# Designs tried in a protein design chat: VH-VL binders against q54fm4. Part 4

Target 1, 189 residues: q54fm4
Amino acid sequence: MSTAPSPTITSPTQTSPVVINKSLICQDSTVSNGVQIAIGTVLHPRSSIIISEGAGPIIIGENNIIEELVQIVNKSPEPMIIGSNNLFEVGSYIECKSIGNGNVFEPKCKILKNTIIKDQCSIGAGCIVSEDKICENNTIIAQTQNSQIQTTSTLPYDHHSSIHMTHLELLHKSIPLFHTIKKTPILEK

## First folded at step 24 (VH-VL)

Design g3
Fold by OpenDDE, look of step 26:
Structure g3 (fold): chain C 189 residues (1-189), chain A 121 residues (1-121), chain B 109 residues (1-109)
Amino acid sequence: as target 1 above (189 residues)
Amino acid sequence: EVQLVESGGGVVQPGRSLRLSCAASGFTFSSYGMHWVRQAPGKGLEWVAVISSDGSYKYYADSVKGRFTISRDNSKNTLYLQMDSLRAEDTAVYYCAKDSYPLWFGYFDYWGQGTLVTVSS
Amino acid sequence: SSELTQDPAVSVALGQTVRITCQGDSLRSYYASWYQQKPGQAPVLVIYGKNNRPSGIPDRFSGSSSGNTASLTITGAQAEDEADYYCNSYDIEGRHLYVFGGGTKLTVL
């Protein structure tokens, strides 16, 4: 009985990542097909945005800063959505369902699978957000000598926003001076 | 000028199938995500489905999952909606809408005039 | 599922200012887009992002956001502005990806 080979439904795979105009993506960054990056977002060298086999796309909003050695990975069949004005610092690992706006992920922090980070959160260096965790707005996670602690920020959002924008402006001016930028198809809004 | 023209609407009985088409012109069709949005008579807008620019990703509203299939032919600049197991609650004007982004999560910058689907016994 | 709520109807006198508000949890994380629909016609995009107007949309239309709300403001309402207005945003948690408000009927007096 010749088992007819089950037609491998080759899901058409996007041939290249989609980058919207005025994004800054360094050549040494790794970006999978099926990734969409909005205007103003910066990818530093040796950063990675990876879609696993069979996983959904990754959508990244505007004016994000993704630093060196950052790993953003989607393993879920559902889309991963990252909002705007987020800072991902060196070596952070992100495997979340969604991220809102204005968050800071400090060096070598880990966001594990199926997590939801809302808005204006701060994840401290080396901290781990466990699977299925929901971080409400203004959540601060920090590492002490003995434990990881969670609290709520009382700082105004406006101050963080101004610093972030200044940082972005500087990066847009400085990165092209020192790094080769990927020539990606620019789709104008 | 961007144009979206829906076709294929009509009157069908419950449980039957219908296929809608949307002919696109005036822009690079293969560069943008496309959507179906419907509006029941006298009701508001309801998002139905999206397909990425290259057709690699498809997502549906819960109300149509398992029954509707969105597809596209970029060589023909045409978007499709296969509707199976139709129900009375599927009665609506169906609009084709262009996403402002290549995949999705933009805004609907252009709409067709819509095509009416009526499901009645 | 994350829902967007709108007042079903609002009125404005000719030449006056009116604000149409949309409320929902998704608006805390995402901008709203706004669509105008006149009777028997397809929706038309009027505002998107922070406060962006497509080409051809009058400058009397503006958008704003605060907390879990988004607002469309018409400054100096004209007779032709009488229509249904829908807000739209994203619903990631509810797996619907996109969500519309219930719509607001604007009457110009």
Scores: ipSAE 0.367, ipTM 0.785, lowest interface PAE 2.3, mean pLDDT 90
Fold by ESMFold2, look of step 24:
Structure g3 (fold): chain C 189 residues (1-189), chain A 121 residues (1-121), chain B 109 residues (1-109)
Amino acid sequence: as target 1 above (189 residues)
Amino acid sequence: EVQLVESGGGVVQPGRSLRLSCAASGFTFSSYGMHWVRQAPGKGLEWVAVISSDGSYKYYADSVKGRFTISRDNSKNTLYLQMDSLRAEDTAVYYCAKDSYPLWFGYFDYWGQGTLVTVSS
Amino acid sequence: SSELTQDPAVSVALGQTVRITCQGDSLRSYYASWYQQKPGQAPVLVIYGKNNRPSGIPDRFSGSSSGNTASLTITGAQAEDEADYYCNSYDIEGRHLYVFGGGTKLTVL
């Protein structure tokens, strides 16, 4: 929290695979007590994960990328569960019930109260997912000029997962060079 | 060596109460979430309740909500389940289980041997 | 409806490969963990997350997932693998925080 943690640096080598063995939480992020973050997840500066008074915990899986000014907020007494390999782009707002795996939340989109987002969904920039909505696997929500449309992706997941992991590996190498990192919990194994 | 030992099971009449205990050793008890899981005779496993490492969060299966209370005493390395208003359908072996995380991810890496609760008239 | 469905029984010849499946809507969003239970014993965690084995679990155990289905695979099944196997995952609808499958009895012939 307010302490000055040491930076974490992965080995810079061209022949070794990148090993992601911890979460990477920038000091300039805000994380409430009661938030659990699994291995590989990156929190950029000025992102926030907030538990409102009386609300339940927020449990976040592996290898997520949470960009600047993203707000993840639980106001429900029930736990908020976020899976793995999700990308939350700049300024998105997340007040879901649950999010699955491999989703992309484009800049400044809003995921409102009690929503369920399953896997491999893409929520377009500035789009709003209304309260209580369930987005099934492979849902794409995009903004047209004056309306919001929903379609189903036909693209193979292999392309998205490869790009995501490459991006994640770069962040684990590069962010500690430029930002102070919070200490991770002992369970970061 | 991680060990979890349940106690307090027995035969009780419907509407009565029981308190189960789980003594933990071989790990830092205060660092992990703890669960109760039950198994009716000849049936499968059913998750019952969880408590976070510091006791600040507690959640229950709907079938026991309002009747059961999970608690822990970290100074005694002991997990508890207070079971009130017992019903015949609560008859089961009750296991305590260690989560791998301070809150939970539901990865029950160590289990006790269980204690039998029988609710019958 | 967040129930997890498993076949009640599966058989495998000694040394052969077997696959135990678990299906449910929650598995679209969450990984399953897998537990082995021998008669009169407590369950033992054998697979968690996508395909992680706890220390002490033989490498013949592996996990996989696709769509709403999680699978536990045992390659080169041995007599000591005869047991009940349960999958477990988050309960997407919130009736229980976790839900177990009904279990699969594995018989090694």
Scores: ipSAE 0.263, ipTM 0.698, lowest interface PAE 5.0, mean pLDDT 85
Fold by OpenDDE, look of step 27:
Structure g3 (fold): chain C 189 residues (1-189), chain A 121 residues (1-121), chain B 109 residues (1-109)
Amino acid sequence: as target 1 above (189 residues)
Amino acid sequence: EVQLVESGGGVVQPGRSLRLSCAASGFTFSSYGMHWVRQAPGKGLEWVAVISSDGSYKYYADSVKGRFTISRDNSKNTLYLQMDSLRAEDTAVYYCAKDSYPLWFGYFDYWGQGTLVTVSS
Amino acid sequence: SSELTQDPAVSVALGQTVRITCQGDSLRSYYASWYQQKPGQAPVLVIYGKNNRPSGIPDRFSGSSSGNTASLTITGAQAEDEADYYCNSYDIEGRHLYVFGGGTKLTVL
């Protein structure tokens, strides 16, 4: 029996990032072709969302906050999926397989390749999540004097959600006053 | 009004090939990801493949990977599914479905009526 | 790959409330979408996201989620609601992009 030829996957040819309805992308952010950003998500200046050569697309959900100097990179041929209501603070490095919803990535933390961050996790400042790790819901990783510790949060999700939405509202009102926004095609959800 | 119309279904022998088409209208076809979803007789829904709005990305279910090829012609508002090395288990109604997003990972907001593919000796 | 599980069949009396539940690990991270399919017809989207209804879908349809579950609720079931209902979500961990539940047949009595 003749084996059918494998289907051809073409390299990204998208001319610009896809921004979905009411996202806020600052002009001095760097976003590769093949990136999809959903409604409400904010990219601060000097943030970067990069698809490496031959890598899969990056899908970013709703109402994420991506602060200055944040680097989100996909080097895998598989899609990188980021959910909604996440906070990526200044200087964090993200190379994950997937991120769920309502997570906080504190300054200069690093999420290394093929990691899975589920929901409502908190990664402390400067902490490193090793390759291939799976962080279950409500995981807290924090840096102590001698080591990183991991525990499970007992805080209600609602607390984080309320603060996050307030922060988003503020950013949507304030950022356009001080920064130039990219004029990218906006598609309706 | 959004319309998706599948065609190309029929009866075919195992090992043969078949090409399905889906004609789209009522929306900007080139702005949305498109999917194929199939349903075997009396069974549930099974996702088959997706193609991004510009055709740059294609992904397949493991069950059809290496045998099926999804493609699109945005100038003709048409989605295609080339099915090679067909098996009996490929017998199903094949639906064309629109993604709510340009790439994918949205929801299937519109479906065609489907076209029946029967693979039998 | 991650699976979504549904009860194969449920029944509801006319005018009463019924909840159809979908369970799976992917639902901890991603919203479900729900599809109604009547005999001999194509599926129709009825609920997506947190609790969104497409245009034309009656307000008696609602969606909810908790933990690893998603639910479709019909408040005040009508005869025309008799159909198969499928949940859908993503299976990123299993590298299978989309996954459907097995479907639930709803009978209106």
Scores: ipSAE 0.016, ipTM 0.621, lowest interface PAE 6.7, mean pLDDT 87
Fold by ESMFold2, look of step 26:
Structure g3 (fold): chain C 189 residues (1-189), chain A 121 residues (1-121), chain B 109 residues (1-109)
Amino acid sequence: as target 1 above (189 residues)
Amino acid sequence: EVQLVESGGGVVQPGRSLRLSCAASGFTFSSYGMHWVRQAPGKGLEWVAVISSDGSYKYYADSVKGRFTISRDNSKNTLYLQMDSLRAEDTAVYYCAKDSYPLWFGYFDYWGQGTLVTVSS
Amino acid sequence: SSELTQDPAVSVALGQTVRITCQGDSLRSYYASWYQQKPGQAPVLVIYGKNNRPSGIPDRFSGSSSGNTASLTITGAQAEDEADYYCNSYDIEGRHLYVFGGGTKLTVL
């Protein structure tokens, strides 16, 4: 299943992080200048999206869920591209080249530099995706007592997507009740 | 309403330079990424370059990297393409196109009518 | 490779339905957008994102995708739909940012 970020007409100004309408960015999050986030994505408190000195932009698609203490860091001069409908659970670390759609990054997993994660992958808690690795669609990486194993899922994409959207809808309703939200800039003509 | 007008095309010899301009109106130019896209006579479309809304990020197709420079002057609502070391294969109609985002995210929602560059001896 | 492949030509009888296809690895990760180009004119965006039409584009135009393939469908083709059609998408590797297909010439019979 191929997906791409949907365009929107709204965008923030250049002197602040790129924030668009219908994204929830908690005030207690850190977002570098040069980050672009599409509609529906939620950033929880204490999450970080960081562009290192001299690095390229970070472009994030629709309806992602970025939980507390997640760190997304681009240190490469090339753009980092993250697709849609991904779940980044608490404390995961992301230094990828690109991530596709519908992936789950379980707590404290680490996605190292120059990796490519395609679609519907599941990276288990505490697992490490080594530098330069390419995870093809439906890859599952899990931790055992003595090793990290890799297998392939047969679970249909639409099943996962439905659960993700229900979760996202709850976050859009609940987060503003308990957290301060960064104001989104409006487009200027 | 949105209008993009390219200029600066013409006939040039191989190895020479040419600078294209694109005048923008009908939208807040400084809020959007801008692209150049070209089309050789009788051929398809080829993406050439992008520049972010504040000019801080610039990226190029491999075919022009190191030879072409994209730039913008937000105070003049103008996009530029400096084309150095021109080759016969650079012969094309050059379009400027507006992105829907400050960087680049989506689709080329508005196009100019193009300016022809011909590189020949 | 990051290339997008389209058939160079396709025909449709007036009032019939036609599909124009676009294939490439980028389409597994990114939506295709579709552009119509009539002779001597600049391209015009007809479908973007998953299946969105810009204002002014007839509802006979629709888009879909599956696997590495995107399709533009014209239901009830009209004479004015005769044009070249290009797909485009992000480059899956990010090296070019945007990649276009080679184009499909649609002839309405």
Scores: ipSAE 0.314, ipTM 0.707, lowest interface PAE 4.3, mean pLDDT 83

## First folded at step 26 (VH-VL)

Design j1
Fold by OpenDDE, look of step 27:
Structure j1 (fold): chain C 189 residues (1-189), chain A 121 residues (1-121), chain B 109 residues (1-109)
Amino acid sequence: as target 1 above (189 residues)
Amino acid sequence: EVQLVESGGGVVQPGRSLRLSCAASGFTFSSYGMHWVRQAPGKGLEWVAVISSDGSYKYYADSVKGRFTISRDNSKNTLYLQMDSLRAEDTAVYYCAKDSYPLWFGRFDYWGQGTLVTVSS
Amino acid sequence: SSELTQDPAVSVALGQTVRITCQGDSLRSYYASWYQQKPGQAPVLVIYGKNNRPSGIPDRFSGSSSGNTASLTITGAQAEDEADYYCNSYDIEGRHLYVFGGGTKLTVL
């Protein structure tokens, strides 16, 4: 079991969420104080990143896509760490300990508490990753008629990466045309 | 130009306390997380503690937890490390390091020259 | 806790290419940062992220990653590159937030 150091909180919350250079945060998204969002990451309308009372901060890396109705919640006193180049599709629920890079979370999937998702994983629509589970690199979880199945992907990561970047570029160009963007302090990377 | 200048190091007996300071300039101090990293003589680097830009979050290495306290005064552009119950194994050069992000989990993009702390009987 | 492992020492001839490797489980999920430290000096960030160089770092320095490994490559080593090199990453699954490798002493011949 992880024995991560316990956080010391000297003030109730940060004054505001911190958005790092060239992120795109829609006004209709909800972001708690104590959340750090890195460059390129996109938050669609009606998405939420929430830190519960007494919980640790949420750190989100670069170039993530967080779609509508996605809920990212930290209830643990430990930090929640999300890497880069992840896709969180509509309605997914995330309460993990950590997420690596290049993962896809399909619609309405649920990642429950203390879960560790490493790199290049795919969680299928409506699938539930149980508490305390560790998904190793290239893990695929999919729903069948009777059960959830788990396997390891043999596909090259490069294909996913190229598509993801193209998607990001499109979102950065299109979202501001249709949605109001939050005016948050932007720090230089 | 970014500058970090540590001070407060010296020779102290085991069980005693020492307070280190790091004066920052050349950047918006209140916008970045700050770290302490130490290096025992002839040894490698060891992360010690981090404090968020606004001081709301603090984390420590297990080796110093309960004994060391990291703090900051943004009005003075100064980072502090209060070291209590010092041990011989705390002997090291202590570096102040700037995080690239407001909280942490960036990179240590700037370092001070360090201040030597020697704990000996 | 997760650890990062480095070779304690490597050597390279002037003008040749050298690769310093770091290995650890955390590197499967996070990029490494690399720091150069010369005798009596503070560490200096030389590579971070996928392959990013801070301002002032020569282009002969590059970074790469594969599986649970990260590598710093110096293409065309210069005399001034003689130093200790440390990799660093996050250790979310371990006891520490940050972990350093043991360091690699690079000698330029």
Scores: ipSAE 0.017, ipTM 0.647, lowest interface PAE 6.1, mean pLDDT 88
Fold by ESMFold2, look of step 28:
Structure j1 (fold): chain C 189 residues (1-189), chain A 121 residues (1-121), chain B 109 residues (1-109)
Amino acid sequence: as target 1 above (189 residues)
Amino acid sequence: EVQLVESGGGVVQPGRSLRLSCAASGFTFSSYGMHWVRQAPGKGLEWVAVISSDGSYKYYADSVKGRFTISRDNSKNTLYLQMDSLRAEDTAVYYCAKDSYPLWFGRFDYWGQGTLVTVSS
Amino acid sequence: SSELTQDPAVSVALGQTVRITCQGDSLRSYYASWYQQKPGQAPVLVIYGKNNRPSGIPDRFSGSSSGNTASLTITGAQAEDEADYYCNSYDIEGRHLYVFGGGTKLTVL
């Protein structure tokens, strides 16, 4: 994402977004020693981020939403790197090598070993991304009656980002009202 | 004030070993990942190795894997690089660099001034 | 493949705007960090993430990214900005966890 620089400071509107400067990690989530989670990312209750014995770390960027029953598992000795602004919906399973930015993983989809998901991809509910597959930017994988199909999205990135940030702001306001939050991400112990 | 001071550089012949140290102060050393980054004379920066805050994870550039060992002693606030089977192409200034997070996010927010290693026959 | 490519040299007139670019496949998915290195000195972090500036870095430094390209922009370049500039990013597919670009020497005329 590269544009000609603009020196002009844009002012917020009267509906300024909430400043998100901490991650929200629900206490009844499971997070292995060796996981890093950056600013703004939300882990719902009963989600898990697991580093298998002998496996490398998991590094998760900013402003991700990780819903209930999502499992992010690294079984590879190599680091797993997940970017920013991704939505992992209920029950999805993630064993990728890397995930970029602005992706949506619909309920119960499975992202298998050594996959690379780049930016702005949408993986449909129950769909499986096979081992070693590379999903280029704007890939849509969806389920038909009897097969998975792959196509290319034309939706603008700033549209996804706007919807995502609104969702994220709601979660940052609402989750602490109902759930206990871990004060320190499990990054070492 | 954050300080990183490298030591242990010098001139050695190919095939020999050298151990670098990096003394850290001014921050909680045990809370951050640490890196070695090198720069050959007149050339660019090359990442060498990283170790997580508690030492559980170590990674190496392919060019040094199997020859170099990164380690840390959190009780002494010291980072180490054991360099074995040195080659002429290992000649460089070696920097220790602090990551901004306990594992690493690749934000090297503080650097030492470096120590020169010369591998020459 | 995972290499970060920078032009080796760029010049700018004093007070003018310059843009230093960094290109690579990894930048499609990962943000770049930018480091300034003056002769005989250690590098200094000037930009990370999308466009975050560490404390103490002047407002004239900014960053941007799109596609496989990250850019460092210096608006109103000053003599003290004359330095080498390196981009850095994750390189999980390559032979290194982190890769630096080859560096860009900025000359302020």
Scores: ipSAE 0.034, ipTM 0.629, lowest interface PAE 7.6, mean pLDDT 84
Fold by ESMFold2, look of step 27:
Structure j1 (fold): chain C 189 residues (1-189), chain A 121 residues (1-121), chain B 109 residues (1-109)
Amino acid sequence: as target 1 above (189 residues)
Amino acid sequence: EVQLVESGGGVVQPGRSLRLSCAASGFTFSSYGMHWVRQAPGKGLEWVAVISSDGSYKYYADSVKGRFTISRDNSKNTLYLQMDSLRAEDTAVYYCAKDSYPLWFGRFDYWGQGTLVTVSS
Amino acid sequence: SSELTQDPAVSVALGQTVRITCQGDSLRSYYASWYQQKPGQAPVLVIYGKNNRPSGIPDRFSGSSSGNTASLTITGAQAEDEADYYCNSYDIEGRHLYVFGGGTKLTVL
């Protein structure tokens, strides 16, 4: 989460939900023209979503959180598809083929070319998902001293989803108070 | 009222070409991605191609890649499908479909009535 | 597999509830869209996202998903619901951009 100051919630015991009806893209983020971002996704300052010369578009679903210094880059002529409810923490690097839903990419992890990350995966800080790897649902990748390990989680999806949505609602309330927001085209429902 | 009207279907021999058109009205055509979807007689739906709102991105099903070309003319609110090297398996009703987004999300919220292409000897 | 599998046919008694299923690996990561096609007509979008209905679609239509399965539920089926139903999703394997299921013929008895 950003170090920028957040306003104090005056009634922390029963905060009202914010209406999420657009993406929230900070002015000092960088977004290529071939990038499509669905409702609810938040781009923090200094994040970037870049299409390399000759590469295909990047399509990003709903309610993702993309933190500072995150780089999402498509260098492939094929479209890059990112689903919904993903958390990309500070400085992570994403060059996947596709990412599903509800994944967490911890700080400075690297998701390399032509990878497929399905659902509810957790990629630990500094971990590298090598080229062409497929991470099945509920995969956890973590770093040890000289290696990284892979295991499978059985934790309930509903718990992680609730925490993510609470975080997202707070960002939609707080970010516009402290940052200038890019103008997003209005799309018909 | 959103309307999509396909035309250009007919009977052709294998190896020949056809060009389909889809006339759009009732929405800002230049703001949305557009698709072609086909349905062989008595069979299910098969996605064929997509073009982004500004025409900069085009993608095709593997079965038609290299033979079909999707295009659009935003000044005429018209979507096209150039079909070359036609094969018997290309026989189908071809539908024009509107995406809900400038690139695509694969939500085909409006469809035309289709135009029949028959490829036979 | 990138294929979406549907049962070819399902029957329901008038006024009863029916569930049409669609299975495939793509549905673990992406929601299905559902299309109704009546004889001689173009498909019509009836459900998208998790459980969204376009304007004009009766509230007896609902959607759900679990694991690799998406479901379309019609509560209180009416005679006019007799149609073919198709699911659609992104192709997770990347062979096509989109994949349709083979379709399910719903017969209302």
Scores: ipSAE 0.440, ipTM 0.767, lowest interface PAE 3.0, mean pLDDT 87
Fold by OpenDDE, fold request of step 29:
Structure j1 (fold): chain C 189 residues (1-189), chain A 121 residues (1-121), chain B 109 residues (1-109)
Amino acid sequence: as target 1 above (189 residues)
Amino acid sequence: EVQLVESGGGVVQPGRSLRLSCAASGFTFSSYGMHWVRQAPGKGLEWVAVISSDGSYKYYADSVKGRFTISRDNSKNTLYLQMDSLRAEDTAVYYCAKDSYPLWFGRFDYWGQGTLVTVSS
Amino acid sequence: SSELTQDPAVSVALGQTVRITCQGDSLRSYYASWYQQKPGQAPVLVIYGKNNRPSGIPDRFSGSSSGNTASLTITGAQAEDEADYYCNSYDIEGRHLYVFGGGTKLTVL
């Protein structure tokens, strides 16, 4: 197996995260230095993106929705990479190595350390993805009455994408009406 | 308007060291990640290293890890590549490239003209 | 390590359309960036993201993606488009953060 390159981490000199233009970060969110957030991504109040001491950066792609009480934490010296068009619902806990695109993390689910979530996955409410697990594309993890189950989705990705974009558009219009937005350095896409 | 100018290339023997510089202008240097990308003669492009906008994070290709050190001086708008223990396979034109993002995983939206490093006995 | 593969060479008649394709697993998750390199010159970004052109790049250049592939299309090839074209993407799990395709030499006939 190929290993990722070992990072060289020095003390950060940046006092605040730099965000890409058109991202929406609420004032009541907590974001560590070393977090990169791309355009369109929304951080709701009481969400947190945390880099532990000595840990690598967190890179978040475009058009992600990070809802209230979501915790994204990197404790690894390796970068945490989150793709685009993901939905992190209320209270979900994320400590992954990487997340691809178009995933849904339902309320209070937990993604434990060193996990890899590929694309178009759905993690059900309260479900736990164990450490070091790899969820292949279209993986569905759901909680039944008796146990946590895993299956593969047969739904087309385009359906999720259209709904997600509509949701994003609504959030970008509505959130600033009700919440204070953080003033951070903005870079052009 | 954006300018990246590499310097420091030359001919060196294996095992020796060389330091490359990249002078940046025309943009807020301290706001963007910077990369080194190299191209061996007649070959394709190979990513070498990246440094975040504030220098807090550095990553290297395995081929140069432990031998090369990327650094930057934002007060001088300059990117550096310290190359130690040079090998013949390090022979290449070395380009500095600007990332579109503060860390990485953007695009290389601007490139220098490159500086040639030749490692030969 | 992830790998991106390109045809080493393609040709197109003047004024015609050509598509250069890049293939690799990383392209399932990430968009490709495309770079044009003419002899003796540095690479130039021509396409990035879903289908974005930097300022100064002619609109005859376009990008697309499907599955594990990304494509650069030149609609109405011009003589000055003769160059090497490299695709680029990310390699999170490999030994490199960035990966380039092997390059495609485009000849305009």
Scores: ipSAE 0.432, ipTM 0.808, lowest interface PAE 1.6, mean pLDDT 90

